# Ledger of designs, part 33: VH-VL binders against q8ixk2r445to577

Target 1, 133 residues: q8ixk2r445to577
Amino acid sequence: FFGMLQNKGLTDYCFDYNPPDENQIVGHQVILYLCHGMGQNQFFEYTSQKEIRYNTHQPEGCIAVEAGMDTLIMHLCEETAPENQKFILQEDGSLFHEQSKKCVQAARKESSDSFVPLLRDCTNSDHQKWFFK

## First folded at step 15 (VH-VL)

Design d23
Fold by OpenDDE, second read of step 15:
Structure d23 (fold): chain C 133 residues (1-133), chain A 120 residues (1-120), chain B 107 residues (1-107)
Amino acid sequence: as target 1 above (133 residues)
Amino acid sequence: EVTLKESGPALVKPTQTLTLTCTFSGFSLSTYGMGVGWIRQPPGKALEWLANIYWDDDKYYNPSLKNRLTISKDTSKNQVVLTMTNMDPVDTATYYCARLRYGDYYFDYWGQGTMVTVSS
Amino acid sequence: DIQMTQSPSSLSASVGDRVTITCRASQDISKYLAWYQQKPGKAPKLLIYDASELQSGVPSRFSGSGSGTDYTLTISSLQPEDFATYYCQQNYDWPYTFGGGTKVEIK
C-alpha cells in the first residue's frame, strides 16, 4: 500500500512529514495535515516488513516510536526493520504498533489547528482507523 | 496503578493565598506527554477547569483566574502545586487534581478532591 | 470561551430505561468531547472521550455520539449504579469548559 495515509474519524486529514532540512530527514515528528497530495510530504508506503516508509529521499526514512514516547518519529530505515518500526495495518483500518501494543490515533495538539498521530490503547474509534488513498 | 491525592488547608481566610499539593503515583511527569490539571467544583455546582502543567513545564491557565493562579511541578517528588491568591468566599469548592495526556486533553484519573472553605 | 449547554439539567428514570443526555457546544468542537460520571461525594469518572470512544472498563451500555456542536450520551438500559450526575467537557480549545451537568435520579 502507498499514497496518502488518511484518517477515517478526523475527516480529510493525512499523515504529513515536512522536515526542516531536506538533507536531514530524521528526528522529527510526523503530524497530521489536510490531505492535499501536493509534493512529497504526504506520500507514504506500507511495506512487507511492516514499515511505514517515507521514501522521498535517500536514505529512506521509516516511522518509529522511541522508548517511553507516544509520538511517531522519523528514523532511518534499516535492512531489517527494528521492532520499534513495525506496524500492522489491519483489515478494519486500525494501525497497530507491535512493540508498544498500542494503536495509532489521530489526536489534537496544544494548538486548535494542529493534529498528530499518537499511540493510544486500541479501541474501535474511527480516529484509530486509517486507509491509503 | 495511577493514583492522585490532593492536600492542603481545609480553611482559608479571605485575601489569603491557597496552596494545594497534588501527590501522584503510577506515572511520572518526566514521561513525554504526561500532564496534571486542577479542576474545582463549588458545592452543588458544575466543574471548572483551573490550570494544567505538562512534562515539559508548559503551563495553561483559565483566563478568568490567570492572574491569581500559579502551577508548578516537582518531578522528583511526583508533586504538582497550585497556588491561588486573594481567596474569596466565592472560591469555596472541592478542588481536584487529575491526570491528562498529551493529544487527548481529557482527565482519565482523578484525585478524591479536597474541600476548601474560604471564610473569615 | 466555548460554552457547553447540557439538557436536561435533571431527569427521573427507572432501572432498565433508555436514557439520553444532550450536550451542545457554542461552536463546532470537532468531536473533541468527553463525558464524565460523578456520584455524590466522589470525583468525576471518565466514561467517553472523543465523543464516542468508550473508556476502558466502562460498561457497553454507555455510548456517545454526535458531531459539530451537538453530542449525546446514551445509557441503553439504566442500572442501579448509573444514578449520578453526568458532565460533558470540550477539549477543543482553551480554556477547557464543562457542561452544567445532568442529574439522573430514581423515578
Scores: ipSAE 0.015, ipTM 0.636, lowest interface PAE 8.0, mean pLDDT 91

Design d24
Fold by OpenDDE, second read of step 15:
Structure d24 (fold): chain C 133 residues (1-133), chain A 120 residues (1-120), chain B 107 residues (1-107)
Amino acid sequence: as target 1 above (133 residues)
Amino acid sequence: EVTLKESGPALVKPTQTLTLTCTFSGFSLSTYGMGVGWIRQPPGKALEWLANIYWDDDKYYNPSLKNRLTISKDTSKNQVVLTMTNMDPVDTATYYCARLRYGDYYFDYWGQGTMVTVSS
Amino acid sequence: DIQMTQSPSSLSASVGDRVTITCRASQDISKYLAWYQQKPGKAPKLLIYDASELQSGVPSRFSGSGSGTDYTLTISSLQPEDFATYYCQQEYDWPYTFGGGTKVEIK
């Protein structure tokens, strides 16, 4: 699967990554932004290694969850996907993080009009449903 | 202008099946992101969510009533139908259909509601 | 299911009063909370969504706040047309659930 990773509950919002430096793509938080389909900021790929790849540049980036965190941070992809980069995109649209045993949810950023994907306890919420478009 | 209107029988006998139709205008369930839900309210009581249906035919039901509920849509007629089997006097209530707000699916437009009495 | 508990169930107030209604969820609902107003014989009307966002056309005297499990609807200065029953609703998880309602009556 590849393309825009769009949320069902938060309609017309997609995974978005725009690092300040295109030559340094890791270390920043993945956010949600209106789906626009322009450029590479909203292009992701779900791989057979259960990675969510941001492959606009080399080396490729993979979404990871750092210890003790509930945010999605861009790391470098590895030959063998580390445990903190493994996600299961389930048939029902839920995006399950294997290591934390939590699901990715569209959430409002505190004290902001922005939105971010966060790890939360898995529910049947549409805000935890994702699809590629 | 967005409008919704419920239609169906005002009286149903116990054990019978209730069929309600929501006819709407001002939007279409063929449009991405659109949805319609049903909510009921017994006289003098609180609101209870029953079911939602979306543009992609995805459906959600209240688990307490799931085995009795069926929701469907006819996009060409701008209609959503709710069926509820094995009706009981406890199911007496005003039944509303409402549009799910684009983007976050709160109920932003409601029908006037239709009162359904279950009695022998 | 997520339980929504409203307080109080009813209150009496006068025109011009500041009115506060509380809604508590049995778990964190991440601000996926709406407030509705319902007048007798009428359908509910959406007032607030996402805990604090004012629905278009709703007077600015209405405001919502809160996070986690605790949320509040405030009417800064009650007007004659505001006497009604108010409901909170969570849309965090299925099934969507409503609070028991708060009836705002004339003192």
Scores: ipSAE 0.018, ipTM 0.650, lowest interface PAE 7.7, mean pLDDT 92

Design d25
Fold by ESMFold2, fold request of step 16:
Structure d25 (fold): chain C 133 residues (1-133), chain A 120 residues (1-120), chain B 107 residues (1-107)
Amino acid sequence: as target 1 above (133 residues)
Amino acid sequence: EVTLKESGPALVKPTQTLTLTCTFSGFSLSTYGMGVGWIRQPPGKALEWLANIYWDDDKYYNPSLKNRLTISKDTSKNQVVLTMTNMDPVDTATYYCARLRYGDYYFDYWGQGTMVTVSS
Amino acid sequence: DIQMTQSPSSLSASVGDRVTITCRASQDIRKYLAWYQQKPGKAPKLLIYDASELQSGVPSRFSGSGSGTDYTLTISSLQPEDFATYYCQQDYDWPYTFGGGTKVEIK
């Protein structure tokens, strides 16, 4: 799949990557922003290696979660996808992170205008349901 | 088993500062994502959120009360402390501490509450 | 601040009745809605989060539904232990605000 990865419960919000330095795409947090499709910040590819790849900008990045963390952060893609970069987009729309065995959930950053994807125990919440357009 | 318990004075005079301590067990604020919040309930009225503190020492306050509130923690003692200045009879309420996780701003375990009466 | 309006403020019901309680938000809260049960002299107990997700250990006769501004807590068959006051709470935006409560009393 390729396109904007949208949240079902937090309506009209999409995965977005906007690093402060566009030439240094590693190490910054993925956010959720109003879906607009303008520019290249909201387009991701779900690959056969189970990566969520940010490939509309070079160098390409792959979404990862570091051990013990719940935050989605950009890493460089590798030829063989590391375990912490593998996600399963399931038929019910849940986005399962294999290494942690948790699901991606839409949540507000505390007392902020910003929303972010976070890992949580898997539930049937619409905040854990995602789809590409 | 997760438990929380509030302690502090039952009676406070107007203008005084209230200090409440939440002592908890069954979880730790050294755990990533964990937090403790304070909520109050005036007699016969709705609950009102006051403040949250998280594992990383980030603190967040109800904007209507932020000038009067200070929240802090001692992770080694499993304690969270709320200080509220310039108390007034309108602040008479049961005060609860409760557990939450960052991103989920609802409270899954609550203390029994402590009643604080503000009167001269 | 998001205002949360509950209705009714109180109701009387018999054991076995189906009870519904409504919570209306002053703006779209995108299903960031929790329900609590509070018995006299006790702390609130979380029942439902994310509008419809049942908290662990809560009986299946409790259910939540709704979207946008309108949310409902349903008790499918009221039991003696369900006589309490029920509160909704939005966690969409700070400050996190609660409804005024619905007191459920035995007929």
Scores: ipSAE 0.772, ipTM 0.912, lowest interface PAE 1.1, mean pLDDT 92
Fold by OpenDDE, fold request of step 16:
Structure d25 (fold): chain C 133 residues (1-133), chain A 120 residues (1-120), chain B 107 residues (1-107)
Amino acid sequence: as target 1 above (133 residues)
Amino acid sequence: EVTLKESGPALVKPTQTLTLTCTFSGFSLSTYGMGVGWIRQPPGKALEWLANIYWDDDKYYNPSLKNRLTISKDTSKNQVVLTMTNMDPVDTATYYCARLRYGDYYFDYWGQGTMVTVSS
Amino acid sequence: DIQMTQSPSSLSASVGDRVTITCRASQDIRKYLAWYQQKPGKAPKLLIYDASELQSGVPSRFSGSGSGTDYTLTISSLQPEDFATYYCQQDYDWPYTFGGGTKVEIK
C-alpha cells in the first residue's frame, strides 16, 4: 500500500511529514494535516517489513516510536526493520504498533489547530481507522 | 478505583475569590497523559468547561473566564486547586472536577460536585 | 466557539421505548463528540466518546452515531434507570462545549 494515509474519523486528514531540513529528515514528529495530494509530504508506503516508509527522500525515513513516547517520530529506515518501526495495518483499518501493543489514533493538540497521530489503547473508534488513498 | 472529590466554601460573597480543591485517588498527575479539569453547572442549566491541568503542568482555561481563573496542582497530595476571582451571583453553580487524558478531552470520571452560591 | 444544539430539550417515554436524542454542532467536529448521562443531584456519567465508542461499563442499549455536524444518541429499549438528562460535548475544538441537554421523563 502507498499514497496518502488518511484517517476515517478525522475526515480529510492525512499523515504529514515536513522536516525543517530536507537533507536531514529524521528526528521530527509526524503530524496530521488536511489531505492535499500535493508534493511529497503526504506520501507514505506500507512495506512488507511492516514499515510506514517515507520514501520520497534519500535516505528513506521510517516512522518509529521511541521508548516511553506516544508520538510518531521519523527515523532512518534500516536494512532490517527494528521493532519500534513495525506496524500492522489491519483489515478493519486499525494501525497497530507491535512493540507498544497500541493503536495509532488521530488526536488534536489542545488549543491548537494541529492534529497528531498518537498511540492509544486500541478501541473501535474511527479515529483509530486508517486507509491509503 | 478512580475517585475525585471537590471541597471548598458553599457560600461566597460578591467580588470575593473562590478557591476549590479537588482531591483524587486511583490515578496520579505524575502519570504521563493524565489531566484534571473543572466544569461547572448553574442550577437547571447546562455544563460549562472551566479549565484543565495536566501532568506536565500545562494549563488551559475557558477564554471567556481566563482572566479570572487559575488552576494549579500538588501532585504529592493528589490535589488540584481552582481559584476564581471577582465572583458574581451569576457564578452560582455546582462545580465539578473530573479526570481526562491529553488528546481525549472528554471526562471519564467525575467528582460528586460542590454547590457554590454567590450571595451578599 | 462551537455551539452544540440538542433536540429535543425534553421528551416523555415509557419503559421499553426506543429513544433518540440529537446533537448538532455549529461546524464539523469530525466525530469528536461525547455523551453524558446526569441524574438529579448527581455528576454526569460518560456514556459515549468519539461519537460511537461505548464507555466501559455502560449498557449496550446505549449507542452513538453520526458524523460531520449531526450526531445521535440512541437508547434501544429504555429502562427505569435511564430517566435522566443527557448532554453532548464536543472535544474537537477549544473551548470544549456542551449541548443544552435533553431531559428524558417518564410518560
Scores: ipSAE 0.916, ipTM 0.958, lowest interface PAE 0.5, mean pLDDT 96
Fold by OpenDDE, fold request of step 16:
Structure d25 (fold): chain C 133 residues (1-133), chain A 120 residues (1-120), chain B 107 residues (1-107)
Amino acid sequence: as target 1 above (133 residues)
Amino acid sequence: EVTLKESGPALVKPTQTLTLTCTFSGFSLSTYGMGVGWIRQPPGKALEWLANIYWDDDKYYNPSLKNRLTISKDTSKNQVVLTMTNMDPVDTATYYCARLRYGDYYFDYWGQGTMVTVSS
Amino acid sequence: DIQMTQSPSSLSASVGDRVTITCRASQDIRKYLAWYQQKPGKAPKLLIYDASELQSGVPSRFSGSGSGTDYTLTISSLQPEDFATYYCQQDYDWPYTFGGGTKVEIK
């Protein structure tokens, strides 16, 4: 699966990543933004190693969850996917993080127009349903 | 079990300051993501959100009342305090404190509420 | 601010009836909607969140649906303890606002 990763409940919003430096792609938070499909900012791939890869250029970036955090941060992909980079995109659209045993949910920041994907306890909410477009 | 309970004066005079305390159990404001909010309801009317405070001491207020409201917490006592200045008879209402989580701004547990009457 | 409009403001029903309450937002709130039940002299009780998720402990006769600006709370078979006032609340945008309420009365 590849393309824009769109949320079912938060309609018209997709995974979005825009690093400050194109040559240094790691260490920043993945956000949600209106789906537009421009450039590489909204292009992701779900791999056979259960990674969510961002960059098609080398080195490639993979979404990771750091210890004690509920945000999605870009790390470098590794030859063997580390545990904190493994996700299961379920048939029902839920995106499950194996290490934390939590699901990715579309959430809004308080008093902000910004949306972000966060790890939350798994529910049947459409805010936790994702699909590639 | 999660519980919340409001306490404060039942009667306040116009122009005075209202101070309400929410005492809770079953959760802690030292826990990442936890929050407590205040909501009020005039007799026979709808609900109005007032303010939220979170584990990291981040605070948010209803814009229409922001200049009159102050929210604070004492994590060691499991208490949240709301102050509202320059009270007016229109502020007569039942005041509730309730639990919420960052990112989910609905309230899953509520106190029983405390009735506050503003009168001369 | 986002305005929440509930309809009807009140309705009369009998035990066993199917009851439907509607909530309309002034703009698309993308399923960030909760439903509460409130009985006289009591605090609101959370029933539904994220438009259709049933809160733990709430009977399955309650259900929520909708998208965009229009949402519905349904009670499939009204029980004696369900006579109360129901409120919707949007948590899409700050400040978070409530509907005017719908009173469900005994016929």
Scores: ipSAE 0.915, ipTM 0.957, lowest interface PAE 0.5, mean pLDDT 96
Fold by OpenDDE, look of step 15:
Structure d25 (fold): chain C 133 residues (1-133), chain A 120 residues (1-120), chain B 107 residues (1-107)
Amino acid sequence: as target 1 above (133 residues)
Amino acid sequence: EVTLKESGPALVKPTQTLTLTCTFSGFSLSTYGMGVGWIRQPPGKALEWLANIYWDDDKYYNPSLKNRLTISKDTSKNQVVLTMTNMDPVDTATYYCARLRYGDYYFDYWGQGTMVTVSS
Amino acid sequence: DIQMTQSPSSLSASVGDRVTITCRASQDIRKYLAWYQQKPGKAPKLLIYDASELQSGVPSRFSGSGSGTDYTLTISSLQPEDFATYYCQQDYDWPYTFGGGTKVEIK
């Protein structure tokens, strides 16, 4: 699966990553932004290693969750996917993070017009439903 | 078990400052993502959000009351304090503190509320 | 600010009745909507969040639905303990706002 990763509940919002430096893509938070499909910042790939890859850049980035956090941070992909980079995109659209045993949910930042994917306990909320478009 | 309890004066004179304390248990404001908010409800009226404070000391206020509100926390005591200046009879209400989580701005656990009457 | 309008403001019903309460937002709130139950002299109790997710411990006779600007709380079969005032709340945008409430009274 590849393309824009769009949320069902937060309609018309997609995973978005725009690093300040194209040559240093790691360490920043993945956000949600209006789906536009332009450029390279909304193109992701779900791989057989259960990674969500940001593969429009070299070296490729993989979404990871750092210890104690609920945000999605870009790390470098590794030959063998580390545990904190493994996700399961289920048939129902839920995106499950294996290590934390939580699901990715679209959330709004308080007093901001910005949205972010966060880890939450898994529910049937449409905010936790994702699909590639 | 999560519990919250509001404490403070039941009566405040106009122009005086209201200070309310929320004491809670069953969770900690040292925990990532955790927050406590204040909500008030005038008699027979709807609910109004006042302010939130989070584990990282990030604070948010209702814009209509921002200049009158100050929220703070003492994590070691499991307490959150709300101050509201220049009280007016229109501010008469039951004041609640409640738990929330950053990113989930609904309130899952509430205190019983404390009635505050503003009168001369 | 996002305005939340509930309807009706009050209704009378009997035990066993199906009760429907509506909440309309002044703009699309993208299912960031919670429902609360409040009994006289008591604090509000969270029933539903994310428009349709049932809070733990809440009876299954309560359900939430809706999208965009229009949302509904449904009690499939009203029980004696369900007579109360219900509030919706949007958590889509700051400041977070509540509806005016719907009082469910015994017929």
Scores: ipSAE 0.901, ipTM 0.954, lowest interface PAE 0.6, mean pLDDT 96
Fold by ESMFold2, fold request of step 16:
Structure d25 (fold): chain C 133 residues (1-133), chain A 120 residues (1-120), chain B 107 residues (1-107)
Amino acid sequence: as target 1 above (133 residues)
Amino acid sequence: EVTLKESGPALVKPTQTLTLTCTFSGFSLSTYGMGVGWIRQPPGKALEWLANIYWDDDKYYNPSLKNRLTISKDTSKNQVVLTMTNMDPVDTATYYCARLRYGDYYFDYWGQGTMVTVSS
Amino acid sequence: DIQMTQSPSSLSASVGDRVTITCRASQDIRKYLAWYQQKPGKAPKLLIYDASELQSGVPSRFSGSGSGTDYTLTISSLQPEDFATYYCQQDYDWPYTFGGGTKVEIK
């Protein structure tokens, strides 16, 4: 799967990665932004290793969640995907994080104009449903 | 079992500062993502969100009341404190503390509420 | 601020009736909508979050639906303990705002 990763409930919002310094793509939080398809900030690949890759720039980034956290941050991809970088995109649209056993949910940053993907206990909420476009 | 309980004065004079304490059990603000918020309800009227505080000590306030509110916590005592300055009779309400999780700005467990009357 | 308008403000119903309460937001709230039940002298109780997800321990006769600006709470077969005031709340944007309430009374 390759393209814009959209949320079903937060209509017209997509995974977006916009680090403050585009030459330092590691360590910043993935956000949700209105889908626009311009530039390269909203294009991701779901790989056979169960990674969500930001690979339109070099070096390639892979989305991770650090142990005990719930925010999605950018790490460098590795030859063999680490457990914290593995997600299962299920048939019902849920995006399951294997290591934490939680699902990716669209949520607003508190008292902010920004939305972010973050981990929550899995539900049937449309805020936990994702698809590629 | 999750419980929260509000404590503070039942009567406050206009212009005084209200201090309310929320004491809770069954969860901790040392737990990643946990938070406590304050909501008030004037007699016979709708609920109004006041403020949230989270495990990481981040604090957020209703913009219409921001200059009057201060929220703080003592994680070791399972307590959250709200202060509200320059009380006015229109601030007469039942004040609730309630639990939430960062990202989910609805409240799953509420205290019983404490009625605060502002009158000379 | 997002205005939440509930309708009706009050209704009368009999045990066993199907009850529908509506909530309209002043803008698209993308299903960031909760429902609460409040009985006289008591704190609100969360029933529904994310427009349609039932809170644990809430009877299955309660359900929520809707999208965009229009949302509905349904009680499929009203029980004596369901006579209360019901509030919607959006958590899409701050300040988080509540509807004015719908009082469900014994007919």
Scores: ipSAE 0.782, ipTM 0.918, lowest interface PAE 1.1, mean pLDDT 92

Design d25
Fold by ESMFold2, fold request of step 16:
Structure d25 (fold): chain C 133 residues (1-133), chain A 120 residues (1-120), chain B 107 residues (1-107)
Amino acid sequence: as target 1 above (133 residues)
Amino acid sequence: EVTLKESGPALVKPTQTLTLTCTFSGFSLSTYGMGVGWIRQPPGKALEWLANIYWDDDKYYNPSLKNRLTISKDTSKNQVVLTMTNMDPVDTATYYCARLRYGDYYFDYWGQGTMVTVSS
Amino acid sequence: DIQMTQSPSSLSASVGDRVTITCRASQDIRKYLAWYQQKPGKAPKLLIYDASELQSGVPSRFSGSGSGTDYTLTISSLQPEDFATYYCQQDYDWPYTFGGGTKVEIK
């Protein structure tokens, strides 16, 4: 799949990646932003290796979760996807991170204008349901 | 298993500072993502959120009251403390502490509440 | 602040009745809505979160639905223990705000 990865419950919000330095795409957090489809920030590929790739620019980035963390951070993609970069997009729309056994949820950063994807215990909440467009 | 209990004075004079302590068990604020918040309910009125504190010591306050509130924790004692300055009779309410998780700003376990009356 | 308006403010019902309570937000809250039950002299009890997710230990006769600005709590077959005041709460934006309540009384 390739396109904008949208949240079912937080309607009209998409995965977005906008690193402050185009030449340093690693190590920044993925955010949620109103879907617009302008530029390259909201286009991701879901690969057969279960990666979520930021591949509209080189070098390609793959979304990862670092051990003990709940935030989604950009890493460089590798030939064989590391376990922390594998996400299972399930039939019900849940986005499951197998290494942590948690699901991706749309959440507001407390008392701010920002939304982010975070790992949480899996529920059937629409805030844990995702789809490509 | 999860319990919270509020303690503090039942009567406070106007202009005084209120200090309330929440003592809890069945969870810890050393656990990633855990938080405790304070909510009050004036007699016969709706609930009003006051403040939240989280495992990482981040603190958030209702903007309408932020200049009067201080929230703090002692993780080793399983306690959260709320301080509210310059009390006024309008602040008469039952005060609750309650558990939440960062990102989920609703409260799944509540204390019994403590009634605080502000009068001269 | 997001204002939460509940309807009706009170209602009378019999054991076994189907009861619906509505909550309207002053803006789209994108399903960031919780429902609480509060009995006199007691703390609120969480029933529903994320508009439709049933809290653990809550009977299945309770259900939640809605989207956008309009949300509904339904009790499919009212039990004696369900006579209480019900509050909605949005957790979409700070400050987190509560509805004015709906008192469910025996008829």
Scores: ipSAE 0.685, ipTM 0.893, lowest interface PAE 1.5, mean pLDDT 91
Fold by OpenDDE, second read of step 15:
Structure d25 (fold): chain C 133 residues (1-133), chain A 120 residues (1-120), chain B 107 residues (1-107)
Amino acid sequence: as target 1 above (133 residues)
Amino acid sequence: EVTLKESGPALVKPTQTLTLTCTFSGFSLSTYGMGVGWIRQPPGKALEWLANIYWDDDKYYNPSLKNRLTISKDTSKNQVVLTMTNMDPVDTATYYCARLRYGDYYFDYWGQGTMVTVSS
Amino acid sequence: DIQMTQSPSSLSASVGDRVTITCRASQDIRKYLAWYQQKPGKAPKLLIYDASELQSGVPSRFSGSGSGTDYTLTISSLQPEDFATYYCQQDYDWPYTFGGGTKVEIK
């Protein structure tokens, strides 16, 4: 699967990544933004290694969850996907993080009008439903 | 078990400052993502959100009342304090503290509320 | 600010009745909607969040639905303990706002 990763509940919002420096793509948080499909910042790939890959530049980036955190941060992809980069996109649309055993949920940042994907206990909320478009 | 309880004066004179304390148990504001908010309800009226404070001491206020509100926490005592200056009879209400989580801005556990009457 | 309008403001019903309460937001709140139950002299109790997710411990006769600006709380079969006032709340945008409430009274 590849393309825009769109949320069902937070209608018209997609995974979005805009690193400040295109030559250094790791270390920043993945956010949600209105789906527009322009450029590379909303193009993601779900791989057979259970990665959510951002392949705008080489080396390629993979979404990871750091210990003790609930945010999605861009790391470098590895030959063998590390445990903190493994996700299961299930048939019902839930995006399950294997290591934390939590689901990715579309959430609002209180201090802004922006939205971010966060790890939460898995529910049947449409905010936890995702699909590639 | 999560519990919250409000405490403070039942009667405040106009122009005086209201100080309310929320004492809670079953969770900690040292825990990442945890927050406590204040909501008030005038008699027979709807609910109004006042302020939130989070584990990292980040604070948010209702814009209509921001200049009158101050929220603070004492994590070691499991307490959150709300002060509201220049009280007016229109501020007469039951004041609640409640738990919320960053990213989930609904309130899953509430205190019983404390009635505050503003009168000369 | 986002305005939340509940309908009706009050209704009378009997035990066993199907009850429907509506909440309309002044703009699309994208299912960031919670429902609370409040009994006289008591604090509000969370029933539903994310428009349709049932809070733990809440009876299954309660359900939430809706999208965009229009949301509904449904009690499939009203029980004696369900006579109360119900409020909706949006958590889509700051400041968070509540509906005016719907009082469910015994017929």
Scores: ipSAE 0.896, ipTM 0.952, lowest interface PAE 0.6, mean pLDDT 96

